# VH-VL binders against UPF0111 protein PH0637, part 41

Target 1, 226 residues: UPF0111 protein PH0637, of Pyrococcus horikoshii (o58371)
Amino acid sequence: MIKMQVWKKLFAKSPFKPLIRHAEVVVQTVETLEKALDSWARGDYENMKEYAKKVDDLEDIADKIKSELRDSITSKLLMPVQRTDILEYLHMQDKIADAAEDTAKWLLIKRNLDSIPNDIKDIILKMGKESIKAAKLVYEAIKQLDNVLESGFAEKEIKKEYKIIKQIEEVESKIDGLDSKLMEIVFTSELDWKDGLYILNIARTLSNISDKAKDTAERIRVLMNK
Short names: E, the ipSAE of ESMFold2; O, the ipSAE of OpenDDE; V2, 0.75 times the mean of E and O plus 0.25 times the DockQ between their complexes.

## First folded at step 13 (VH-VL; framework fv_amivantamab_arm2)

Design x6 (at its last look DockQ between E and O 0.66; V2 from the best seeds 0.69)
Fold by ESMFold2, look of step 13:
Structure x6 (fold): chain C 226 residues (1-226), chain A 123 residues (1-123), chain B 107 residues (1-107)
Amino acid sequence: as target 1 above (226 residues)
Amino acid sequence: QVQLVQSGAEVKKPGASVKVSCETSGYTFTDYGISWVRQAPGHGLEWMGWISAYNGRTNYAQKLQGRVTMTTDTSTSTAYMELRSLRSDDTAVYYCARTSYLPYGDWVRFDYWGQGTLVTVSS
Amino acid sequence: DIQMTQSPSSVSASVGDRVTITCRASQSISSYLAWFQHKPGKAPKLLIYKASTLESGVPSRFSGSGSGTDFTLTISSLQPEDFATYYCQQYNYYPYTFGQGTRLEIK
């Protein structure tokens, strides 16, 4: 009842404002993941565990916001953009938080990291930093979409939007390079197979954050075109 | 401004223990680790292990497992290294060195060292 | 444990000479290698970390290169104050092992 009225009010102000509110929680989720990764790399399991639990809590909040937004959008709600495009964007943006939680779950598996060499730890931290940067750029992108709408789709504002989208793609490309380096180290080193599996799964979940960020940015391209 | 000041020289008999202190100043003690490195006369440097001043986690060189204990006292910003069951080949200068926690490989940088503590083990 | 092998064990050189010291790791350590200068009666001094990054306050005549297993320290123009023993150290894998040292003696 009360939640439905709140979301209808937000859509009336701007069709992108509810997506911006969801993105704020997604950013909080990935920023908390960054703190978990920093604690992980320092060997501080207890602080890492606390941050990982907070990541899980924030992902639950993001998922609830997504569900409430989905319930608030009806065929009677007049919006300047396709309802299905809004919902597909929201779905993809929410998957960023899901991927962040997946990363946090993997961090919890191993308490003692002394068997993991520093070059692997550093690559994981770099991948994490870049993936989190991609998620923050999604937040910038959805905020810039408000500017595009307010300007009546002015070419100047559209160009700013595409620049943010390009930055997301550059981050994903950098992560591809880091992933290749990590794969080489894991497969040519003398790591125990359980440590190798652990590291490669963390890398996969970090890559998934940036993949979902790129997918979300592609939904913005759809919103910019006819 | 960063300083590491170690305790004075010691003479010990075989089978005894020694505890060397490393008092730190000029930085936030809990942001870094302390490594211990020794040099026997006529020999090179040997890494003994390290301790995190943040949470007390240690990693010891396998050669010294069971004989070494590293601790910290956060209230005095001091690290300690205790070596037990001393042998004559433990005669060495013992150094403490600050170990960085900075990311991207920089967090294992031995940038500041103590002056060294000579421990002599003789009959 | 990663074995670090330095060459040569000692070198005698004149002021102004170019000196190169090598360090070989028993397995890849990526670029996680440091170089230290150690003078009698003094604590070791960090010169280079991450294989090639010069520590602040270290003269630019010192340089490092290499990745994987093979590394070099170069002094481009030897100075009188450079007589010392030089050590490489890997810090990729525990334990963080040192090379056996290279004694640099000025003729």
Scores: ipSAE 0.555, ipTM 0.820, lowest interface PAE 1.8, mean pLDDT 88
Fold by OpenDDE, look of step 13:
Structure x6 (fold): chain C 226 residues (1-226), chain A 123 residues (1-123), chain B 107 residues (1-107)
Amino acid sequence: as target 1 above (226 residues)
Amino acid sequence: QVQLVQSGAEVKKPGASVKVSCETSGYTFTDYGISWVRQAPGHGLEWMGWISAYNGRTNYAQKLQGRVTMTTDTSTSTAYMELRSLRSDDTAVYYCARTSYLPYGDWVRFDYWGQGTLVTVSS
Amino acid sequence: DIQMTQSPSSVSASVGDRVTITCRASQSISSYLAWFQHKPGKAPKLLIYKASTLESGVPSRFSGSGSGTDFTLTISSLQPEDFATYYCQQYNYYPYTFGQGTRLEIK
């Protein structure tokens, strides 16, 4: 864990450097979730459980970093952006990790997945992959935002940032489509409602990863427009 | 190249057990599963069950529950199917088949098969 | 269990003919359907998986279509080596189940 003084030094260099550090942990969290989902799909409950635990641990680390960053950000720091805006961004970015944690928790609920048809599992995995992609794009977005700042808000760099934001939105839209399809399948199938509830909640929490990613992107827009 | 080689034909009495082997080569054994399918004379194909060579998880057809056991030996890349309490209607050609699943292939696919093992149950 | 019903049970055709075999599932299996060719004394051979994806090495005259409950295997131009029994298989639900088979014989 980084000392408070280190965070202050990073903020002195750029208001976004500490956020990038936090985003790194968030990405690790969702990447670990991907491993959990793979194990889940393979019916490997033991490894899935282990990865789920790691997701939880990483989320805790993200929360700790968030708290430290909050404490280190003062109005006395020379920043080109408002403190409130940075904190709002950080909060939203952290919710990506929270959503991953929620997903991991649901994965643990059911050990045997033989009653879950493969088409449903496939959609869940696709949703997972896209959701993780969204989280990774957020990481790229915050890094690019730092470039925008360093360039003095060069148009070329701003365009790159908006391109990343657009990609996040596209991924979110794709996930929405998958979610709708999944819902239709679940409600039209003869799936047990316990299983249905299980699957729908996994889908909901996975979708929330991309939703929060999109929200985070919106916070980036706010930061760019001020 | 991928190859599945099964053990030879078996003749058994009713009530006996048979264990068929399926030796595999040409791929990473633990990345796939093995399904067993049989065909009785004059009948179609019947799925018996499968085993994951990755984690040993199995799923058997309910019809065979309690009588069938599928196992793997990773050291020899060999899968085994044991069928107990044999009956005359168990007379069939038994096939092993490589079964792909995530992350390999499009979920389930029986892409490579053994040559088959005839098991005859007669008094 | 998912019941798979093939039609027809048998078909007589000549070399060069277009042959169509249908498979119907008792409930939706999405696209998780495979087609197999089976010749006497030989192991079954995978032709199509995921309803329409041609297995590597399988001639392009074979094609699969369909989703949900209705599926079709088509041989565009029948070759001498194509006379065999064909099976559809669903692998969306446990237990995996096969159709009763379609025997394709020489006319």
Scores: ipSAE 0.857, ipTM 0.931, lowest interface PAE 0.5, mean pLDDT 93
ESMFold2 (binder alone), look of step 13: mean pLDDT 91; pTM 0.915

Design x7 (from w3 with light chain S30N; at its last look DockQ between E and O 0.78; V2 from the best seeds 0.75)
Fold by ESMFold2, look of step 13:
Structure x7 (fold): chain C 226 residues (1-226), chain A 122 residues (1-122), chain B 107 residues (1-107)
Amino acid sequence: as target 1 above (226 residues)
Amino acid sequence: QVQLVQSGAEVKKPGASVKVSCETSGYTFTDYGISWVRQAPGHGLEWMGWISAYNGRTNYAQKLQGRVTMTTDTSTSTAYMELRSLRSDDTAVYYCARTSYLPGDWVRFDYWGQGTLVTVSS
Amino acid sequence: DIQMTQSPSSVSASVGDRVTITCRASQSINSYLAWFQHKPGKAPKLLIYKASTLESGVPSRFSGSGSGTDFTLTISSLQPEDFATYYCQQYNYYPYTFGQGTRLEIK
């Protein structure tokens, strides 16, 4: 077991740049999901469907990049960090795109939203915006880890990293609160069971985005300390 | 300046139809919807339904389903409401109202037409 | 359909009075409630939306409160131009429904 401090200054370039490349596609995926959610809330099924298809395509691209990275780091001697730590991080980061695709899949199920009251639509949109914020913060977190390494673990850069990680945790907590509020609204409204199931599954997939963002943040915390 | 201008008063016999126009100006027509609201003499306001000027999507009040049709003409920025199989209790002032789609202010009737009196009598 | 019940059905008041009108929904509409002012021969005028947000250009003497099923419109110091009929309207569920109205008359 080699402590992470030993690989400090081992590279002239960061070993995290491939993970940043993957994160860029994950951000594109969740930004496209945001456009799908906006169209969904306005009742524009055809535009929402177009964005949902693009989410699926971007998730495929993220998965392909994950496979390429996994193949390129099969030997732990190629990197200053342990292969298993990189692969665990990559797995969690890729799950963010998977969750976004799951959300898009559920949006496609129902063409007419007139039976869904406006308070539910607003809560789903709030959950979506927070989930997208969480995914964008993951991108900032992996970029900041690169800065931490390049600075030689300067305390200033480490503090910035922990601030980003805390922001991700706060967003995930906020989404948990919104999910609880949504469940109460669903149980106190006269939605039929199909609409209730539909809404709660959308909420579940949105929560999964932030859950995986939080899991990814914990992997960054592990990468900085042992 | 946002303005909604409706067609003039109508007198109809039971069983006929009426089509009221609502010509809009001062905003981008396709960014909003139009709701139709009526008030019978001695009664309160009743929401009839609405239409999106963006994609033509409609929702009609259930009691009027099958008797009402709402349409738009983007080239003239005009909404229309047609009520068929008129009855004497359809006598009312009919208003059009702009309907918002923005997050957090769904269905905000911020601008209204002047009203159109439709009288249904033998 | 969501039934909206206003009370009182009418109220007589003097200029300068504080007036309160209530609106009750048959089931929760959260805060998706608007208030309208309607004068004879005029179109209705939006005063308040989302239960408590004042529409642009509406005097600050108007205020709204409430959530769930119980809502209140308050006019803090009645002015001569405030004599009208007031309607609440829910917009959480289709069909969007109005209260039966409250007539505010000069004493």
Scores: ipSAE 0.625, ipTM 0.846, lowest interface PAE 1.4, mean pLDDT 88
Fold by OpenDDE, look of step 13:
Structure x7 (fold): chain C 226 residues (1-226), chain A 122 residues (1-122), chain B 107 residues (1-107)
Amino acid sequence: as target 1 above (226 residues)
Amino acid sequence: QVQLVQSGAEVKKPGASVKVSCETSGYTFTDYGISWVRQAPGHGLEWMGWISAYNGRTNYAQKLQGRVTMTTDTSTSTAYMELRSLRSDDTAVYYCARTSYLPGDWVRFDYWGQGTLVTVSS
Amino acid sequence: DIQMTQSPSSVSASVGDRVTITCRASQSINSYLAWFQHKPGKAPKLLIYKASTLESGVPSRFSGSGSGTDFTLTISSLQPEDFATYYCQQYNYYPYTFGQGTRLEIK
C-alpha cells in the first residue's frame, strides 16, 4: 500500500517518471547479463552462475514494479496519455528484462565451452554489448519523452526523441546482422547439433532484447502521436 | 617487465615423470593463463595445453591426456607442467608462455620462457 | 583437429628481399591466427596475432593478412636478423595447432 501511494505521487508529477524507474531496473538487468556473458566467455562458470542469478533477481524486481505500476494507474489519474498506451509501453519495456533472463537461463545449461570456437564466442559477446546499448537507449528515450511532455511538445525535444528512436533501430539492425553472421558460421562449422542449438538459442534470446527495445521505441512513437 | 623463467634441464629414464616450473613476474599472474608448447628435435612446435591462473581451468592436447598435469601456484606466481610415463619421443624443449584470456584476444602467447630441455633416454 | 599447412617449407632469400609465407587452415578459423618467429636456442617470438595485428615491438616490415582459411605473412625487406623458422598458429579451436614451419635461409 505504501508503494502504491508512492507511485501515485509520481504519476501526479508525470506519467513517465514511474516508467523511468522501471527502465532503470531493466538496464541493470541487461548490464548484469553482460557481466554474465563475460564470465561465460572466459569459462568462469561460477561467476557466470552468480551473475545469472542476479539477472533473475533483477527481472523479478522489474516484474514487481510493473505489477505495482499497473495497479497504480487508475482512470482517476488525469494523464495526458491514455492508460492503455502506458501499459503497452510498460509491457514492452519489461519484455527487455525477460529476454535478458531467458539468455541467462541458456548460459547455465552448458558448463564447458571448449567445443565452442572463439569466433562464435566473440560474436555472442558483441551481441551482448549491443543489447546493453539498446536497453540504455530505451532508458534515455523514456527520459526524453518526459522532457517532451514537460516542454509542451516542443519541436526541439521531439527531434531529440526521434534521434534516440533511430539509434535504437540502428542497434537492432546491427544485432540482426550479427545474428545472421552467427547463423552462417554455425551451419558451416563442424559444431555438433547440441552446440549449435545452444549457441543459436543464446543468440535468439540476445536478439530478442534488441527486438523488444525496438518495440518499446515504437510504443514511444505512439505516445508522441496522441 | 614481464618475465617467465623456467627450471633447468632434466634427464629422465623412460617411465619416469618430470615437472617443469615456470616462474612469472612483471604482471598480475591471475589475469592470464599459461600455455605449454614443446619442440622435439627436428620437429615443429606442438601445443600441449594451457591453464588459467584465474580459475585453474585446463585444456590439454588429447595426445597427452592422462599423462600431463598443469598447475599454478598463485602465491609464487609459478606454473607447473608435469609429464608422466615419459617416453623417448617426449624428448624436447618445453616452453611456457603467458596466454591472454580476454575476449577478442583469447590466446595470445606474447611472452615466453627460455625453454627447458627434457631428455628421455635409457 | 585443425590442420595448418604452411608454404613453402623452406625459402632462400637475400637481405632486402620481399618474402611471403602462406598458411592454410583445413577449415575456417576466421581471423584467429598468429605468426611466430623461432630461432635456434631462443624462445619463439610472437609477431602477429588476429591475422594482421602487429605485436608491440615488432618491426613494421612484418605484416599479416588473410581470413577464413588462407593467411599470409610478409616481410617487406628482409633483414639479417630475420633468418629463422616461422610458424603460423590457429587459436579458434581446441586443440590449438601450429603449422609445420617455414625455414627462412640465407641465399
Scores: ipSAE 0.859, ipTM 0.935, lowest interface PAE 0.5, mean pLDDT 93
ESMFold2 (binder alone), look of step 13: mean pLDDT 91; pTM 0.911

## First folded at step 14 (VH-VL; framework fv_amivantamab_arm2)

Design k1 (from w3 with heavy chain W106S, light chain Y32S N92S Y93S; at its last look DockQ between E and O 0.06; V2 from the best seeds 0.00; counts 0 for: pae E 16.6 > 2, placed apart)
Fold by OpenDDE, look of step 14:
Structure k1 (fold): chain C 226 residues (1-226), chain A 122 residues (1-122), chain B 107 residues (1-107)
Amino acid sequence: as target 1 above (226 residues)
Amino acid sequence: QVQLVQSGAEVKKPGASVKVSCETSGYTFTDYGISWVRQAPGHGLEWMGWISAYNGRTNYAQKLQGRVTMTTDTSTSTAYMELRSLRSDDTAVYYCARTSYLPGDSVRFDYWGQGTLVTVSS
Amino acid sequence: DIQMTQSPSSVSASVGDRVTITCRASQSISSSLAWFQHKPGKAPKLLIYKASTLESGVPSRFSGSGSGTDFTLTISSLQPEDFATYYCQQYSSYPYTFGQGTRLEIK
């Protein structure tokens, strides 16, 4: 209940301050996933497992924050943006952490990676790096959105926001390319179906991080146009 | 407090149209949707469809496709349901209900109008 | 479409009785189920949503349980004002559908 009051106070100052706090945890989640992926690629299952657990814990924290924010934002609050828009944004932002968690779960499925070629692992790592980049850009975007609001929607600040959004879209496009490449390699390789399925699902969940980042960016556009 | 107030009873001939209104108050209209549910005499509740007051998107029950139109007026916080080509089996009490539907929230028909009786008879 | 089947169609009970109503979905709806109370001449009243979450203002004697396809509404100790028709509703997918209803009458 104390936390709820704190959130309400933050919302009174800015509708985006609480969202920024949530975004911070989301970034921590994906950064931790990056560490897991690095360990994964090195064949260090024990460290990977530990990082995966941390990803799960951070995702839980993100969910909790989301829940608290959702409960704290009411129609009685005087906000420059509509509750529905804020909640939709928050939902999409939270899904970034969900996707990271999904990735971590898949990493745990296979202990021995000797059957996985290094070139495939490299593509996965690249996808991971780009996906995480997208998530970090979302963090920058929501911070910048707060600046937009504080400036009274100054043109210069709006332009900065759109620049960040464009960067998110570019990153997502890059990941799509990598995903396509990976699929081709997997289906033309000598990988057995289990290994193929394993790799493709890791790729799918990683790609979903950037997809949700893009979705989040779209919600930011909506917020700016209201 | 949240209130949904519907228009009065209607008597229509077969083939005619009816438009029921649902005036809302006590909450931010655009934060929710409006669902319409009807109950024919001797039957249960039937979902007709819903409309988002946020973006105007609708979803209608298939059996009513082409005959039903749901709209909202944000300026008056009022929802409307029009049913065309009325027939005897459309005789029912029609309800509007506030509908929560935001991502992360459970869909919930938490507040209802008092109901509107629509009678279709020759 | 998802069909919702309630059981029983009607039940006679006395004040103080424990009453259980079941609802079965033709396919899994996870926890996307609501229970409504409906009295003649009045609007339906939401009792429970998300299968087990009690709506604000609803007495604690009402409870919901279940997930997937099988759900239960329980009234731990029936009160005079509880005699009504009860409906389950799925909102997992369009079209939203209701059960046929359970009439709870006084014995």
Scores: ipSAE 0.000, ipTM 0.535, lowest interface PAE 12.7, mean pLDDT 91
Fold by ESMFold2, look of step 14:
Parts: structure tokens; sequence; C-alpha cells
Structure k1 (fold): chain C 226 residues (1-226), chain A 122 residues (1-122), chain B 107 residues (1-107)
């Protein structure tokens, strides 16, 4: 119950603090996915499986926290922000964890990676690192939104917020470039069609992490609009 | 006070099914999962699987996959475990246990039901 | 599946004795290990989680240690109520397997 009392105190102080707590679990989920990807690239299936199962558990925790937040913001506690805008933000932020779970599920499908060239594995690892960076920037963005509110929407604090949002968009653009590079390599390689399908689906789920991070950033613009 | 109360002993024939209930009280049911663990006579504890009371997500021990179904009813704060196609080696005491998955890597089976004896014999 | 092997299978000991029970995992489980006490006719009782963290309400004579593959449960001074079967359990990966148990009996 100490956790519940701290939670309740945070809700009373700021409409954005509950979203910050959810974002912390989302970052943990994506960081755990990075460990799964590192193990995957090394061919360490058993450690990858361990981390993939933990991604699944963390996603369940994020989903549970989302339910608690929805209950706590159904009252008129949260001004000046519309309830529906907060719920849409929460939905998008939770989708980041969902996308991380999707990636983890794909990693589990293939046990033997000997047929997959190292340059493909390296691109996927780089996409993973960028996706984690995007999720961490979402966490920074929602923290900065709290600063914007506390400053009374000071121009200086708003400019800091837009800089974080721009960084999220730059990371998403970088992942899009890596995805295009990966598609070219897969298309021109002598990979078996099942290996190509496997790799492109992993890439798609990693791209979805950054897409959802970008969508979450767009919802921050909505939340800033008084 | 957290409490898990299980349904009474069952006697079944091979090939039948059994459904054991686990009624919970003293906590918010949807905040935790429920794990099911059994102990055959003369043997140790065997984890069967768990279910999230929040969204019904399950994970079953692979050797029981296809024979076990775990469900919850949030309106009664009750978890259920059904084991089908019973064999004589399914004779065991079946336990439910509250499973804490709150932030971190700690998975705690902190409160247990009293156990339900299921006897499978011809 | 990760196999959990306990040693010894049984121990005969007297009230006041110090007892150590070991548990070995077939693969690294980091610190994702719990210890349970199980008495006949009763449900198992959680003693230790995260290898070394004492569950609330459990007497301080119980302690756990270890990380990776090798773990121990120690009872520093046995009490009459401590005669039971003890199980370790890993929760690092599915299925969450238990050790085979260690029966602690009065001598």
Amino acid sequence: as target 1 above (226 residues)
Amino acid sequence: QVQLVQSGAEVKKPGASVKVSCETSGYTFTDYGISWVRQAPGHGLEWMGWISAYNGRTNYAQKLQGRVTMTTDTSTSTAYMELRSLRSDDTAVYYCARTSYLPGDSVRFDYWGQGTLVTVSS
Amino acid sequence: DIQMTQSPSSVSASVGDRVTITCRASQSISSSLAWFQHKPGKAPKLLIYKASTLESGVPSRFSGSGSGTDFTLTISSLQPEDFATYYCQQYSSYPYTFGQGTRLEIK
C-alpha cells in the first residue's frame, strides 16, 4: 500500500505524472528487448528466450498500470487537459510496449540463425538501439510536458518540448532509412525466402516501436494545445 | 487478510475432466495473477501454469498444453483450472497461488489456497 | 526446461542445529529463485524470493544466498516448527520449475 499512496499523491499533483510512471515501465520493456536482441544476434537462444519472456511480463505490467491510470483520470482531477486527450496519449504510449512484445515473439520463431549474415544482424541491432532511444525520448518528452504545465506554458519550456519531439522524429526517420537499407540487402542476397520473411518481419516490428513513439510525440502536441 | 479458498476434493474416472475453483478475498483480484501448482503422492511440487486476472493471459507448462485451461471470473474474484483427459498419474493435490508481477523481476507466489485433492481411479 | 536439483534429499537434525540446503539450476537464473516451506496437510509457504530477500513475517533465522546457478537456504537455529519439506523454485523462464524437495526431519 505504500506504492498505492505514492501513486495517489502523484495523481493529485499533476495530470501528467501518471503518464510518466507508465512511460518508465515502457522504457524497461524496450530495454529488456534490447537484451533479447543482443542475445539473439550472438546466437544465444536460451538467454534470448529468457529476456523475451520478461518482455511479455513487462508488457502485462504496463497494461495493468494503464488500467489503473484510466480509473484515476475518469474524474475532473485533470485540468487544463481534456480527459480524452490523456487517454489517447496513454493508448499510444502503451502501444510502444505492445510493439516490443511483437518483436520478442518474432525472435522466438527461429532457433538456428547460422543462415543469417552478420551484416543483417548488425542492421537489426542498430534498429533496436534506435527504437530504444525513441522510447527513452518519449519518456523525456512526457517529463518535459510536466515542466511546461508547471511553468504556465512558458515559451522557453515549450521550445524544449518541441526539441525533444524533433529528436523523436529524427530517430524515426533514421530507422526508416535502416529499414530501406535492410530491404535492399535482403532483396539482393541469396537468402532463403523463409529467412527473408523472418528478417523483414522483425524489422517491421522494430519500425513499429519508433512509429508508435512518433505517434505518442504527436499526442504531446495535442496535450500542449490549451 | 488475503485468502484463497479452493473447492472440495474430487474423485474422477480416467478420461474425465475436473475443474477446481479458487475464490480469493482480501485484495484487489485484478492486481495479481494466479498460478496453479500440483503435488502427486510421493512427489514434489509441479508448476502447471498461471493466468493474469487482469486480462486473462495464460502461460501453461508445455507438458500440459492442450489438456489444461485456466480462467477467471472477475465478478466473483475466482480463478478456475480445468484439467481434461485425466489419467491416473494426475492424482494430486492441486494448489492455487497468488502471483505478484509488480515492477521488477520479482515473481512471488506469496499466498496459497489450502489445496484440492483430485483422485483419478477406475 | 531448467532443472532444479536440491541437495540433500533429506536431513535429520536436532532443534538448535544449523542447516544448509542447496539448490542448483541447470542454466543461469541470475537471482530469480524462491524458497518454500511445505508441511503435510498445509499449503506451501514462501520464505525467500530474489534468492536472498526474506518474505514479510518470516523469522530472521531463515536466510538465502547465491546467484547464477548455485543457491543456498540456511536455517541458523532450528525450531520445532521448522521440520518440513523445503523447495526451491526458479522463475527466470517458463516453466517455473521446482526442485525435488529436501525433507528436514527431527533426529
Scores: ipSAE 0.000, ipTM 0.459, lowest interface PAE 16.6, mean pLDDT 85
ESMFold2 (binder alone), look of step 14: mean pLDDT 92; pTM 0.935

